# Designs tried in a protein design chat: VH-VL binders against q3z8e7. Part 14

Target 1, 156 residues: q3z8e7
Amino acid sequence: MVEKIPMTASGYKKLEDELSTLKVKRIDVIEEMRLAAMDKDMRENAPYHAAKEQRGQIEGRIKEIEHELKYADVSEYTDTNTSKVNMGSTVKLRDPKNGECCTYTLVSPKEIEPLKGKISASSPIGKAVFNRNKGEQIEIEVPSGTLQYIIEDISF
Short names: E, the ipSAE of ESMFold2; O, the ipSAE of OpenDDE; V2, 0.75 times the mean of E and O plus 0.25 times the DockQ between their complexes.

## First folded at step 8 (VH-VL; framework fv_denrakibart)

Design s17
Fold by ESMFold2-Fast, scan of step 8:
Structure s17 (fold): chain C 156 residues (1-156), chain A 119 residues (1-119), chain B 113 residues (1-113)
Amino acid sequence: as target 1 above (156 residues)
Amino acid sequence: EVQLVQSGAEVKKPGESLKISCKGSGYSFTSYWIGWVRQMPGKGLEWMGIIYPGDSDTRYSPSFQGQVTISADKSISTAYLQWSSLKASDTAMYYCARQRYSGRAFDIWGQGTLVTVSS
Amino acid sequence: DIVMTQSPDSLAVSLGERATINCKSSQSVLYSSNNKNYLAWYQQKPGQPPKLLIYWASTRESGVPDRFSGSGSGTDFTLTISSLQAEDVAVYYCQQYYDTPYTFGQGTKVEIK
């Protein structure tokens, strides 16, 4: 339900360090603006306008980093090559409730053999798995309701 | 190094207001969500709400929405839990806790503030 | 709301023996995008605040002894203490952080037999 932004632990720490640095710079640039503004004529005060622009850039970056840190989902996910499900893919599905697995291969209409697990991409199962990644939880709509499975493996 | 220190025990009468505190130290206070958890005497844990001190974004459990106010003061790294009018049913131990980066579980807990409300 | 139910409410285990605590969620706490279970386990000793033991259903928090392990996925989770020690006498809570409101199980009291 809550927005999640995937990132590594090292990525999170880098953003945290950058945020700390920017907050210090913000204090300095606000003081630079105050000092520059001490002059009576502001219309041609280049130092003031430069500091004001820099403050805007710092505030924008701080907002970006704070948003990313607020919604960060720091998981040390495995860096595994997982092909997306496509035509010709063999998909192993696991029922999370009972742990039972079933295997399906996405084939062209002329090669459909349901009893051998060869199904169409337009079938309920095929639609649910197509273009999905290994590890994703999917919902399969059938006449009796909705079934849930986890894509355990994808092979050629 | 990283710790949350809560204010001391409170003894109040029904109808009185109260504000208790939770001070963070040893980490970037504005970069972590801080949650509040209630534990009634002899009972389990109930999540009340959380606040992100960096922008004061606050979210409440439906059971506590309108019953309490959660706030934070970034300048002194302190979060607050406040009641406008206490009830005897508010008697409980109140914990503040920091939410982890990796896995949004609560990894650092305050020592707790015991609030007793009796007539 | 996601309801967390623990079993048993209490158990007595002899020193050195295995203790097993179960936790069931009313809906799946597995997030498909990262394949992680948003489930934590806490230990609370009398007079102390809760202490995080396990997050992501099976990852031990730094400093937690290896006799503590978490397992399970989706809706059914288990906390196992492989060889119960005297200092493990406590109430244990599971918690989901998949969706707000965050919810805890009712707790399981572990005592020495």
Scores: ipSAE 0.000, ipTM 0.526, lowest interface PAE 12.1, mean pLDDT 85

Design s18 (at its last look DockQ between E and O 0.51; V2 from the best seeds 0.00; counts 0 for: pae E 10.7 > 2)
Fold by ESMFold2, look of step 9:
Structure s18 (fold): chain C 156 residues (1-156), chain A 119 residues (1-119), chain B 113 residues (1-113)
Amino acid sequence: as target 1 above (156 residues)
Amino acid sequence: EVQLVQSGAEVKKPGESLKISCKGSGYSFTSYWIGWVRQMPGKGLEWMGIIYPGDSDTRYSPSFQGQVTISADKSISTAYLQWSSLKASDTAMYYCARQRYSGRPFDYWGQGTLVTVSS
Amino acid sequence: DIVMTQSPDSLAVSLGERATINCKSSQSVLYSSNNKNYLAWYQQKPGQPPKLLIYWASTRESGVPDRFSGSGSGTDFTLTISSLQAEDVAVYYCQQYYDTPYTFGQGTKVEIK
């Protein structure tokens, strides 16, 4: 079974738009490379080497996006769906031993910002909360032991 | 508007070849899987196989492997189901269907192509 | 291959009453990485192509009436029509889309008693 890539509908659309833009840029860069090669010695041709580098970057990004789109697993849940933790959910976790709370938002891999609490569904915290309801107790295995939290709130 | 439009009904004899089509519109044809489903008269649905037109990655049900060919022409947003030698038992309704995302089932279906194979 | 078995093969339900269709897979269709059940339900009315009702075992496709609900996990799944309407007379299929081949159940015919 090929690993599925969770993302939001907006994340999927963003990748489609970027792919379209990159395919247009690729055409332009290939043409610039062709023109540069016709006019100069390619060993010493700075325009050719600049275009070749740009092409490599564009091709690499295109391959990444195509892979992500092919194996995407997109959530259709709207902002009003707060019954279970899913992609796009913001979850408030409470430590039952001291009452301290922390907040995380499940985002696609391209939107990860750990310092702002934006984590993937495949992270230890993301795995523990995914598809869970408000009030459930979860356990997270870390090298230092087992962390226990209660899902205090779920929002968008 | 997402649409899958299939080619018209076919009446064929055993041993003949046939290629039926499914044209997708209203979405990025190369970014979604297209599957084929058989429904024999009075019977249920049978998954035949699926293709990703973007790279032609094709997966067959073991029951249909070697019996049909699934292909796509992305330049005209069209998927195909093809037999090299039809049998009377191939008489059925054939549907194409789109898989919206890799982890989602068939959300849009073609109208169906009735294939009748008889002497 | 993952075999999908529906029960019953047919059922008759009085208008406004609850209809329950079961589907069992020969292997779990729960994907551990995202905890989603890759199980769908389709409705097929005579002379029409199938229509997607439910995906991920319990998520209604947009435009599907609230009376349709899906439940279950792993290998055992249920489609429930909470209050049968005349337009719900159809054949219902479950399908796993966990691994190829994406097999269907044999279908359950629902009719008005």
Scores: ipSAE 0.005, ipTM 0.556, lowest interface PAE 10.7, mean pLDDT 85
Fold by ESMFold2-Fast, scan of step 8:
Structure s18 (fold): chain C 156 residues (1-156), chain A 119 residues (1-119), chain B 113 residues (1-113)
Amino acid sequence: as target 1 above (156 residues)
Amino acid sequence: EVQLVQSGAEVKKPGESLKISCKGSGYSFTSYWIGWVRQMPGKGLEWMGIIYPGDSDTRYSPSFQGQVTISADKSISTAYLQWSSLKASDTAMYYCARQRYSGRPFDYWGQGTLVTVSS
Amino acid sequence: DIVMTQSPDSLAVSLGERATINCKSSQSVLYSSNNKNYLAWYQQKPGQPPKLLIYWASTRESGVPDRFSGSGSGTDFTLTISSLQAEDVAVYYCQQYYDTPYTFGQGTKVEIK
C-alpha cells in the first residue's frame, strides 16, 4: 500500500509471464522431490536436496514477483507522451563535446543495476532525463561538476 | 464485461451475525485487490479494508480493525465482508470495488448491499 | 492518517456554466520517484455506486467526458466541469490512494441553479 513500484506495461507483462512460468516449474520440482523421496535414505539423497533447494528458489522468486505485481504502478502509453522518457525507456545520451554515447534504462527500484545501465528515475541521470524529449540537451549535476548530454534516442 | 455483483439487501437485529458477498467476473479475480467501502445513510464514503485474493493478504482501516472480517474464496471468485455481532450503527450501504494494483484507485464497483440493523 | 477535505460542501451551478471543486490533503500524495499524485475523483449519482472519473490527479478514466478535468499537485487538487450538463448532478468525492488507510473527502454536492 505504502509502496508504489513504477514499471512499464511491458515490464508488468514480463513479470506476469515469469510468474506463470515459475508456477508451472514449481509443479515439476514438487514431482521431482516426490520421486527422489522414494529413495530409502533421505539424508544422503542428493537429488532430493537439489530439488528442495530449487523449490526454495522458485518460491522466493514467486513471492518477490507477486509483491511487485501487487504494488505496481504501471505507466500507460498515451499520445501526449509518445516521445518522452518514461519508466522503462532506454535513453541514448551523447556527449556533444566528444561524441561518445552511453545508454540507460529507467527501471523499478528492485531492478537497479548501475553497471548495466539500469537506473532509477530518482537518480541524478534519471531525474535529468525523465519526461524529456528526443533532441533535448540536459544537465546532470554530480559532485565533480555539471555534465551535459543530448538525448539522441528514446526506445522501449 | 467486468462485473462485481453483490448479495441482496439484509434486514437484521442487533447481535445477529451477517456475511455479505461480492462476486467478480470478466477478469482474473486473483490478480486484483477487492476493497470494501461503507456509506452511512446521507453520508460519505469510508474505506474499510482490502484483500488480495491471490494470497489472501488482507488490510483494514484502523476504524474497522476487529469490527469486521474480510475474506475471499478464489475458487468461486467471491469476496466476503462479515460481522460476528451487528450493531444499529452498522446500518449502511456497503460497496465492494476492485483495484488493479496499489498504483491505481478503484475502477469498478459493485451495485452495493444495503444492510439495515434495527430492533 | 491522511485527511481529505473538500470545498465547498455543496454548490449550485447553472447549466453550461463551470463548476469547480477543491480537495486538500493533510500531507503530500506526490510520489517523488515517478512524479505522480495518487489522487482520484469519483462521481456518485443518487441510488448508484461511485464511478471513477480521474486518477493520478489529472488522468481521465476511459469513457469519461472531456468536460471533466483534474489538476493540482502535492496537497491541493481541483476537479473542474467546464460546462455543467443535467446528468452531472451528483456528489463528487476525492480519494487519496498514496497510503493506507485510503481516505475520501467528505463529498461535494453539485446541483442545478
Scores: ipSAE 0.525, ipTM 0.813, lowest interface PAE 1.7, mean pLDDT 87
Fold by OpenDDE, look of step 9:
Parts: sequence; C-alpha cells; structure tokens
Structure s18 (fold): chain C 156 residues (1-156), chain A 119 residues (1-119), chain B 113 residues (1-113)
Amino acid sequence: as target 1 above (156 residues)
Amino acid sequence: EVQLVQSGAEVKKPGESLKISCKGSGYSFTSYWIGWVRQMPGKGLEWMGIIYPGDSDTRYSPSFQGQVTISADKSISTAYLQWSSLKASDTAMYYCARQRYSGRPFDYWGQGTLVTVSS
Amino acid sequence: DIVMTQSPDSLAVSLGERATINCKSSQSVLYSSNNKNYLAWYQQKPGQPPKLLIYWASTRESGVPDRFSGSGSGTDFTLTISSLQAEDVAVYYCQQYYDTPYTFGQGTKVEIK
C-alpha cells in the first residue's frame, strides 16, 4: 500500500495555505540574499548568511509539507448515521451515570488543540472511540479509575 | 471551480510521436495527483498511471509501463501523456483526472482527448 | 494487481424499477487501520467523461441523487439504483484505489427495458 498520512480536510487546507505562503516568502528571502550579496564582502556578510539560513529553513518546511500533502489520508464527512468514529470525527460522549456530555474531535498530532476539544486519535479518548459506532459504550482508563461513556453522536 | 482541460483531438499515423496535455485550474495543481485513463472505442476504462506534479513522482500501470510517458509542468499547471511511436492499437479516448487526495478516487475529469491512429 | 469483476455486463431495467450491479475484487480492499473500503463507483454517459458517484463503498459524492447507493465490504460490493430514471442510462464502473494500479471493473451497461 501507498503511504498514508491521516489528517482532516481542514488540516489539508492549512497545509496548502502554508505552502503557498512559504513559496512567496522564499522568493522574498532569495531577493534579500541577492541584495545582501551586493552590499558587503561575502566573508563578513552577516545579513547574507542569515538570509541563506532562513531560505534553508523555508525549503525544509516546504519539503515536509509537500510530503504530507502527497500522502495525505483525509477523512470526509458522511451523512451516514451508522458511520464509525474516524479521523476528523466529532464525537459527543455522555456519562451514563450523571448525564454529563463532552465533545471531542479526532485530529492529527499536528492539529491538536485541547482547549477546543481537538485530540489525537492516539490519545486515551481517541483510542477508546476510534472505529466505534454511535450508541456504543466505551471505557476510558484514567489514573483515578475507569470512566464509562456512551457515544451519543458522531459528526464531521 | 476545479477544471481539467485537455488538448484537442489528434489524428496520427503509426510510428509518429504524440504528446497530449491536461491543464488544471481552480486548485493547487502541485498538491494533487493527476491520472490518465484510456478508453478504447466501445471498451471500458483502463488506469494508465498517475503523477504528482509537486515532485513529478510517477506511477504506471504495469500494462502501460514503457509504453507511454507521463509528465507534468507545474509552472503552467499542465500534465502530459506522450508516445514515442504510436500504434494503431493506441486509438482511444484518453482522460486525465484528479485524485481527490492521495490514494483516492478521481473526482474531477477532463473532457477527454480522442486519439486516432490509422495508416 | 487487484482484478475487479463486475456483473452483469449489461442490465436492462424498467423505469422506476431497481437496478443492481455487483463488483467483486480479487483481494480485499478493506483497510484495517480505518475500517474503510477503498472502492468507488463511476457513471459514464455516452460522449461524456466518467463521473464519480460513490466512494468508500457507500458514501455518495456531492450532488449524487439519493436513489444511488453503495454497499458491501471486503471483496463484494453492490451499486443499487432504487428507482431507475431515464437519465441513469449509462455504463457504470467500479474501481479499487486500495493499491496501485487502481484498477477498474470492466463496466456494466444499464439500459431501459
């Protein structure tokens, strides 16, 4: 099989945007290098060397992004009520004991935003809900014990 | 809007070379795989190969490996399919198509390029 | 290579009736990591390029009518048109995109009886 890099559609878009920005920035930095090279002796041209280093960093990042885009495995929204939790899914979990609910979105490691409920599929919660169906009861191991939740809803 | 526009119909003789094109627009051309599909007259679809314009990584079907060359010019958002020496059996409609993402189905298709090879 | 085999080669169905097309893969196209079937269905009308209908075996592409549905898992898949319409006359193809080459089925011609 071909390499697959899980990510959300939004994550993919962000990478595209970043790539576009970096490509423009690269042009600017190259121009800075050109100008710096005209100003001072190359042996003692700090601005030139700084710009050159920045170009290297930009090019490195561009290469990384291109690789991710090339092999991106993006999950898409489906209206199927019987859909299983997957990358990009937003899951509503309900505690069967007290009725409290929590909402989480499974994302790639680079997309994690805990304050927004964006968690990794490899997290304890992510592992517990991954490939599960709506209505299933799951268990999450925590230091204080085992928490039980019902998957009340799945969306994208 | 995503669009793939292919070059016009070709009438060639056996032994001649040919290069047809597929220009993408409305999306980041370098970030999506482009594929070529052959459809002989009255026949089904045949997956020929794909190319990633970002780095020109190219994958061929074993059936078409060495028979055609797939390439891309990202500066003008164009993919190419070419033959060094056409055969009568190359007579077919050729479609280019975009993969939605890596290892995904083709979501957008070109209008097709009809290639006729006859003596 | 994964071989895709459709059945039947041709199907004539009355307007408003159900049309069923089968597709079998020589190998499973179910990916264990995400539990998704890498199977798509295309519709090709005369003089037109193919159009994506279904992906992940059962997910309709945007704009595709509800009468089209996909089912199946592993190696056996089905495209169903619940109520055939005149505009549905076309050749339908299944395709696996589990592993390269991303092979197509031989196609099924759907006509009005």
Scores: ipSAE 0.639, ipTM 0.858, lowest interface PAE 0.7, mean pLDDT 92
ESMFold2 (binder alone), look of step 9: mean pLDDT 93; pTM 0.946

Design s19
Fold by ESMFold2-Fast, scan of step 8:
Structure s19 (fold): chain C 156 residues (1-156), chain A 119 residues (1-119), chain B 113 residues (1-113)
Amino acid sequence: as target 1 above (156 residues)
Amino acid sequence: EVQLVQSGAEVKKPGESLKISCKGSGYSFTSYWIGWVRQMPGKGLEWMGIIYPGDSDTRYSPSFQGQVTISADKSISTAYLQWSSLKASDTAMYYCARQRYSGRGFDYWGQGTLVTVSS
Amino acid sequence: DIVMTQSPDSLAVSLGERATINCKSSQSVLYSSNNKNYLAWYQQKPGQPPKLLIYWASTRESGVPDRFSGSGSGTDFTLTISSLQAEDVAVYYCQQYYDTPYTFGQGTKVEIK
């Protein structure tokens, strides 16, 4: 089996555009590192280490995007069957033990905002709810253990 | 316009080496898989393998593992299919094709490269 | 490997009549996590490369006439041409892209009676 990462066509395009932008930025940062390494004055270490850290962040993001594009399973976002969780769906989850509810919206990778409840389909919560029906009980594996939730509502 | 352009026809003798090419244009070459498909004269389609140009990850059909090498040069948006020693049974039309999505199959195909191997 | 078997090997249909091609996979190509069938149909005319007609078993590629339709799930799939036109004379192939190695059916040749 090959792992698949569900996403919208627009999400795929945004990742392509971000990758292109990061590759251009990488060229500039590599040059900054080279110039900083030649500076033997009092400011030698600060600009070099700043550029090195920035390069690490850029390389990490490039690898993440390349992985997502490589295993992308792109579907056209359509409003054809709202009985199941799909890309763009807003899902209300309820913990049956304490009655607490939380809401999440499945979005393309570029639109992810965890603090606003916008998550990817490849996240632990996203994987557990994707293609599930209202009323189903789901199990989410997290570092602290296994969480149980019921899908209380599905909307757009 | 998305386009895959393959190298021209080849006529070779058994034991000779060969490298054919597939150049992509009109899209982000490193964001899509490139597959190779063989079609022997009068026969059907046979998948040989795929490569992801972004990291050169390659996967082969077991029947072609060790018989061919698939590679890519992302600096010139070109994928390659290579034989170290051709056999008469390698006579076929060879197609490259782009996989747009992991879930959508091959949406754009090259025009094909005819390889003829005879004594 | 997943083996793809088409039937019939060849089919002769009169202009305007319905053509039906079947494709069977040796194991399911339905991915349970996204409920998609990783099955495509291609058309190949003499002297030309294959052209994608249908992907995900039933989704028609843009620009493909609506007389072409795909159906089925799991292991049994069908390509239907509702009203055969002269330009539809070709060999048709099903292909699974569920798992590597990707595999094609042997092909079905569609001709006019």
Scores: ipSAE 0.025, ipTM 0.611, lowest interface PAE 6.1, mean pLDDT 86

Design s20
Fold by ESMFold2-Fast, scan of step 8:
Structure s20 (fold): chain C 156 residues (1-156), chain A 119 residues (1-119), chain B 113 residues (1-113)
Amino acid sequence: as target 1 above (156 residues)
Amino acid sequence: EVQLVQSGAEVKKPGESLKISCKGSGYSFTSYWIGWVRQMPGKGLEWMGIIYPGDSDTRYSPSFQGQVTISADKSISTAYLQWSSLKASDTAMYYCARQRYSGRHFDYWGQGTLVTVSS
Amino acid sequence: DIVMTQSPDSLAVSLGERATINCKSSQSVLYSSNNKNYLAWYQQKPGQPPKLLIYWASTRESGVPDRFSGSGSGTDFTLTISSLQAEDVAVYYCQQYYDTPYTFGQGTKVEIK
């Protein structure tokens, strides 16, 4: 099977931009390693070992981004006229028992920021709201049990 | 403009080797998957396999695994389809087509390479 | 493997009349994570490569006339040509790109009556 990693067009562009930035940073770190390696005592060469570790981190992130770009599935959003939750949708959920509202935006992996309500389509909330209409009651399965919400509004 | 330009028609005998090409231009060659599709005379379309030129990762249809080799040379933006030993049943039109994302359709197609295998 | 079956194998329609082609997948091609149907339609005229008409089951490719429309979800899909023109004589193929191996329907030949 070929993997499918859903993301928005802006998320894809952010990954491309991050990759470009990391490739430039990699050049700088390689130069830092070269300069540090000119020191005769490698055992005491803290700058060399720090640069080597940083290069490892950069290479790891580059591989992650290249993997995501390779298997990217950039989604076009459903017309809001369908009233369905899709990628890029901002969903307002209301707890029917206490009246509390919370909003979530379904975003690509690069844009995920749970504290600001930006979540993955594969998250528990994301899974529960996908392809649902305004006014539907949804159940979200979490480790502590089942949560109940009503989809109060859908916007882009 | 995005273009996929394929190599010219081939007339071969059974048992001969063959390598046909598909050159991409007008886009970032390493950012798109390239697929190969076979169409036997008077028949429909058969997906053979796909390659990601950026790292040469290939996926084959089970029907074509071991029968053909798909490769790419990113320095000249060219993908290849190769047979080590042709059979008469390989007589067909072969198309290359690009795919932007792993879960996406084929948006641009080459003009096709006609391969005729007969004694 | 996901098997794509088209119906009918061939269809004769008068100029200006509606042509309807059906495509059925052996498994759902709807991906829950993005709510998209991984289904495309291609048009192939004699001596030419296939041309993309529709993707995501219902999205028309740029430059494709609005008389072409796609519909359906899950396993059952339809390509409709609302008013057949002479230049629409071709073989039409559906294709799933949900999973590898990618598979095409057997094709539907559209001819003028």
Scores: ipSAE 0.137, ipTM 0.621, lowest interface PAE 5.0, mean pLDDT 86

Design s21
Fold by ESMFold2-Fast, scan of step 8:
Structure s21 (fold): chain C 156 residues (1-156), chain A 119 residues (1-119), chain B 113 residues (1-113)
Amino acid sequence: as target 1 above (156 residues)
Amino acid sequence: EVQLVQSGAEVKKPGESLKISCKGSGYSFTSYWIGWVRQMPGKGLEWMGIIYPGDSDTRYSPSFQGQVTISADKSISTAYLQWSSLKASDTAMYYCARHRYSGRAFDYWGQGTLVTVSS
Amino acid sequence: DIVMTQSPDSLAVSLGERATINCKSSQSVLYSSNNKNYLAWYQQKPGQPPKLLIYWASTRESGVPDRFSGSGSGTDFTLTISSLQAEDVAVYYCQQYYDTPYTFGQGTKVEIK
């Protein structure tokens, strides 16, 4: 089956902006290489080889971004209190045993900050909540065992 | 983890062609040069050449120019060393190794590919 | 081409004693613009690929024991093993990467007396 990479509209735009910036940098580095190569003295041509390394790094990142954009499945915010968890949703989970609540926001890979509750849809919590409704009880498989939570609220 | 993995040992007859490989992993393959070094049985190290996989810029030692072809396929992070017609004098261990001009000479080496050429 | 010459060809040293290997280049490998010597030292044990020990003549590669040190500049270089251990039995090569073709010394075999 065709690969899909879920991401927010914001995440997609950030990748487009990064790609645009890298393409401009690539032009500059290619020109630096061209100018350095004109000297053809390998002892004195450290700038050529440094620029060549930089070009490789830029081209590798461009290829990664182009792959991500090509297979992107862009999700949009609908309404506050959406009926289903989607990319960009903020989910409040409650442990039915002790009443403890935790809040998580599903974000694109570049926006992941676990300490701030920003997680990937491919994380254990993200997988368990994705496309689920408010009020559903879910099971989360984590390294420490299986956790149970109720989806108490869904918002942006 | 940075790793260079080379193809397995080869036993060939004079006049046969051969292509051996060196696959890089755990780093940006197009950001480093890959060099090839020959070691004949009981002898020292001989630099054969070097390639930058990002644009296939290749430099040869004069003693190996025209004797071998160095190439790379960046889509599979693999560099190659090729002979059109092997000679008994090509019997040796062949190593690939990673290099940067901004850095350390050859910092990571493959395990080696033993090539034996006999009639 | 830059020719690299090592001395001695073989060296026998008692455990715990100092081992010294010399390397001479036919031309300077000091790049004046960055003041670095483009000289490396490698260790090769039987059946294994070479292992980088020292680069830029005197900088130790990560994970290499403190007993290994490199010194020298221009055309004359030294690898010192301050206190030879059993695991140091190997062939040692110097290499210049200042100019192509890159060239290696002929190697120095280090053995225990």
Scores: ipSAE 0.000, ipTM 0.495, lowest interface PAE 13.7, mean pLDDT 84

Design s22
Fold by ESMFold2-Fast, scan of step 8:
Structure s22 (fold): chain C 156 residues (1-156), chain A 119 residues (1-119), chain B 113 residues (1-113)
Amino acid sequence: as target 1 above (156 residues)
Amino acid sequence: EVQLVQSGAEVKKPGESLKISCKGSGYSFTSYWIGWVRQMPGKGLEWMGIIYPGDSDTRYSPSFQGQVTISADKSISTAYLQWSSLKASDTAMYYCARLRYSGRLFDYWGQGTLVTVSS
Amino acid sequence: DIVMTQSPDSLAVSLGERATINCKSSQSVLYSSNNKNYLAWYQQKPGQPPKLLIYWASTRESGVPDRFSGSGSGTDFTLTISSLQAEDVAVYYCQQYYDTPYTFGQGTKVEIK
């Protein structure tokens, strides 16, 4: 059984567009490496090492996107009257021990901004809240232990 | 995000020494040459020299050789341009820039450091 | 030294019209081994540092609008702005990176008439 990665049609298209852009950049970087390799002076071959590092980063990102696209579960979430967490939902979580609240919005992978509370459905928090109802308690495993939250509100 | 941040504007008198800086971030500082370009008021661009921070290999334009010293400190990702004795003719905007293709192409530029030498 | 000469020194073009800037090198900047022209174009807006527009005579830098194009080979090069926009008001410089010292053209000022 392989887990599917929930995403919107818009998020899927953004990943396709990014993949296309990266494939073009990969061609340019390979050409840059070829041109730099024509220099025999090791110090003047710094562009070769920089291009090789950049190629590594591009290849890594391409692999990530290809994995996300391969396992993408593209769905339309149109029932705005449901109390269940869906893609695009903003979820308010309350820590039952100290009463502190935090807010997260479930977004497609391309739109992730953790510092602004935008997380993927495949993140630890996203997986724990996805398709859950208002009032349910969830558990999130982190390196320091298990965090417990109550879904206090769901908006969209 | 590649960025080069230069030190602030300087006002000096002839005969004074000066050292201005250029700090790189967002890339491997030791993997690219850094160059310095002068622009005198109302004039065009003049290449001064380049340095490879990984081993401090430095190349100067003939017109600037002996007039300035280019150096770098790779531990803080910073390149320097230094004068032992300023002249009024050194009044100019000084840019640092990162170079692609073995120190040939200026792909990212600092904001510039204005140096005014008044007599 | 390789001397770079631009023409014209100044150019006034109406919005939406084509702007053409020429650059001539005193000797060829075409490297026969890789068949590349070691020529770049930079844009400098008032109060700002130069910005790389084009390299290898005709390759656009990432993020540069497609209205900018470079052409030419050997000693004669052209920068074309197909439809001038207000944000294109700037001084444009060609640069050879074939041999040291690297040299720039004197610049061409593009203004809207």
Scores: ipSAE 0.000, ipTM 0.479, lowest interface PAE 14.8, mean pLDDT 84

Design s23
Fold by ESMFold2-Fast, scan of step 8:
Structure s23 (fold): chain C 156 residues (1-156), chain A 119 residues (1-119), chain B 113 residues (1-113)
Amino acid sequence: as target 1 above (156 residues)
Amino acid sequence: EVQLVQSGAEVKKPGESLKISCKGSGYSFTSYWIGWVRQMPGKGLEWMGIIYPGDSDTRYSPSFQGQVTISADKSISTAYLQWSSLKASDTAMYYCARSRYSGRLFDYWGQGTLVTVSS
Amino acid sequence: DIVMTQSPDSLAVSLGERATINCKSSQSVLYSSNNKNYLAWYQQKPGQPPKLLIYWASTRESGVPDRFSGSGSGTDFTLTISSLQAEDVAVYYCQQYYDTPYTFGQGTKVEIK
């Protein structure tokens, strides 16, 4: 069973745009391969091999995107409920022991930047906060142990 | 019709940075590779590299790898050629061209951008 | 790299006469599986960008006059202008697109005498 892939509407659209671009690029590469291979001998040469390799890369990326789009969970109706953490939410977490605050934004896989606080909903922090309310105390399971935080604020 | 319009002539000193542009119109900009070709004064044509604007896939000639940066902004149908630090030997006419067959064949050319680098 | 060498460097031909330009590649640009030569010809007039004339060694680009023709295979190629016109005064370049980096010949200057 493949877990649903949470993503923002913006992330979904980026994947759709990339897919459209790759399908157009594929047309040119297929034509190059067709011209290079229009012979009964089927012998390899540098231009044919290069085009075949490029087609393989394009087809592989197309399959990846189609898989992500097929299993995408675009939480658009959750965006209308600002009381809960969803995709695109910016969450302010506070450590109850030392009072330190950390801010994280739940983003699509392509937008992940841990150093900028942009994290996946499938990350340990993302899983712990997803669909939770402001004021809840959460526990985050990480390899080094269990961390505790309070959801201080939720914004979009 | 299909048109590629390049930025105007540049006069620079060695060590300065520069970014020149090539704007495409009259066709689907993201559907064709854009190539850059250098022509030094009184010399022939040298292929520098190509970019596919739809996904910014970029390929360089070994002679130009690391010497220049090719980029594109598909939202404004514009490709770019950039130097971090110009040398006198960069003095040349620079052409952008639309390309068929995965960047191999150049069917429409820009008017050229003359870059002069001298002290 | 595949090196492209043209001959002659310059050529003076009378109006209406035949002009012949040669191009040699340091290795074959013929792809045996499709029997195609990855060779193009460009025309560059003074102060203008290059213009594509011929590709696949002998296929004329749309809009190019039929007095221009390409021939040859493997390593030896020829561009022929059957009846030189005043507007044909230019430098002509061959280009291989068989393998990267794509390379051009040094050019052949065609003038009227």
Scores: ipSAE 0.005, ipTM 0.502, lowest interface PAE 10.8, mean pLDDT 84

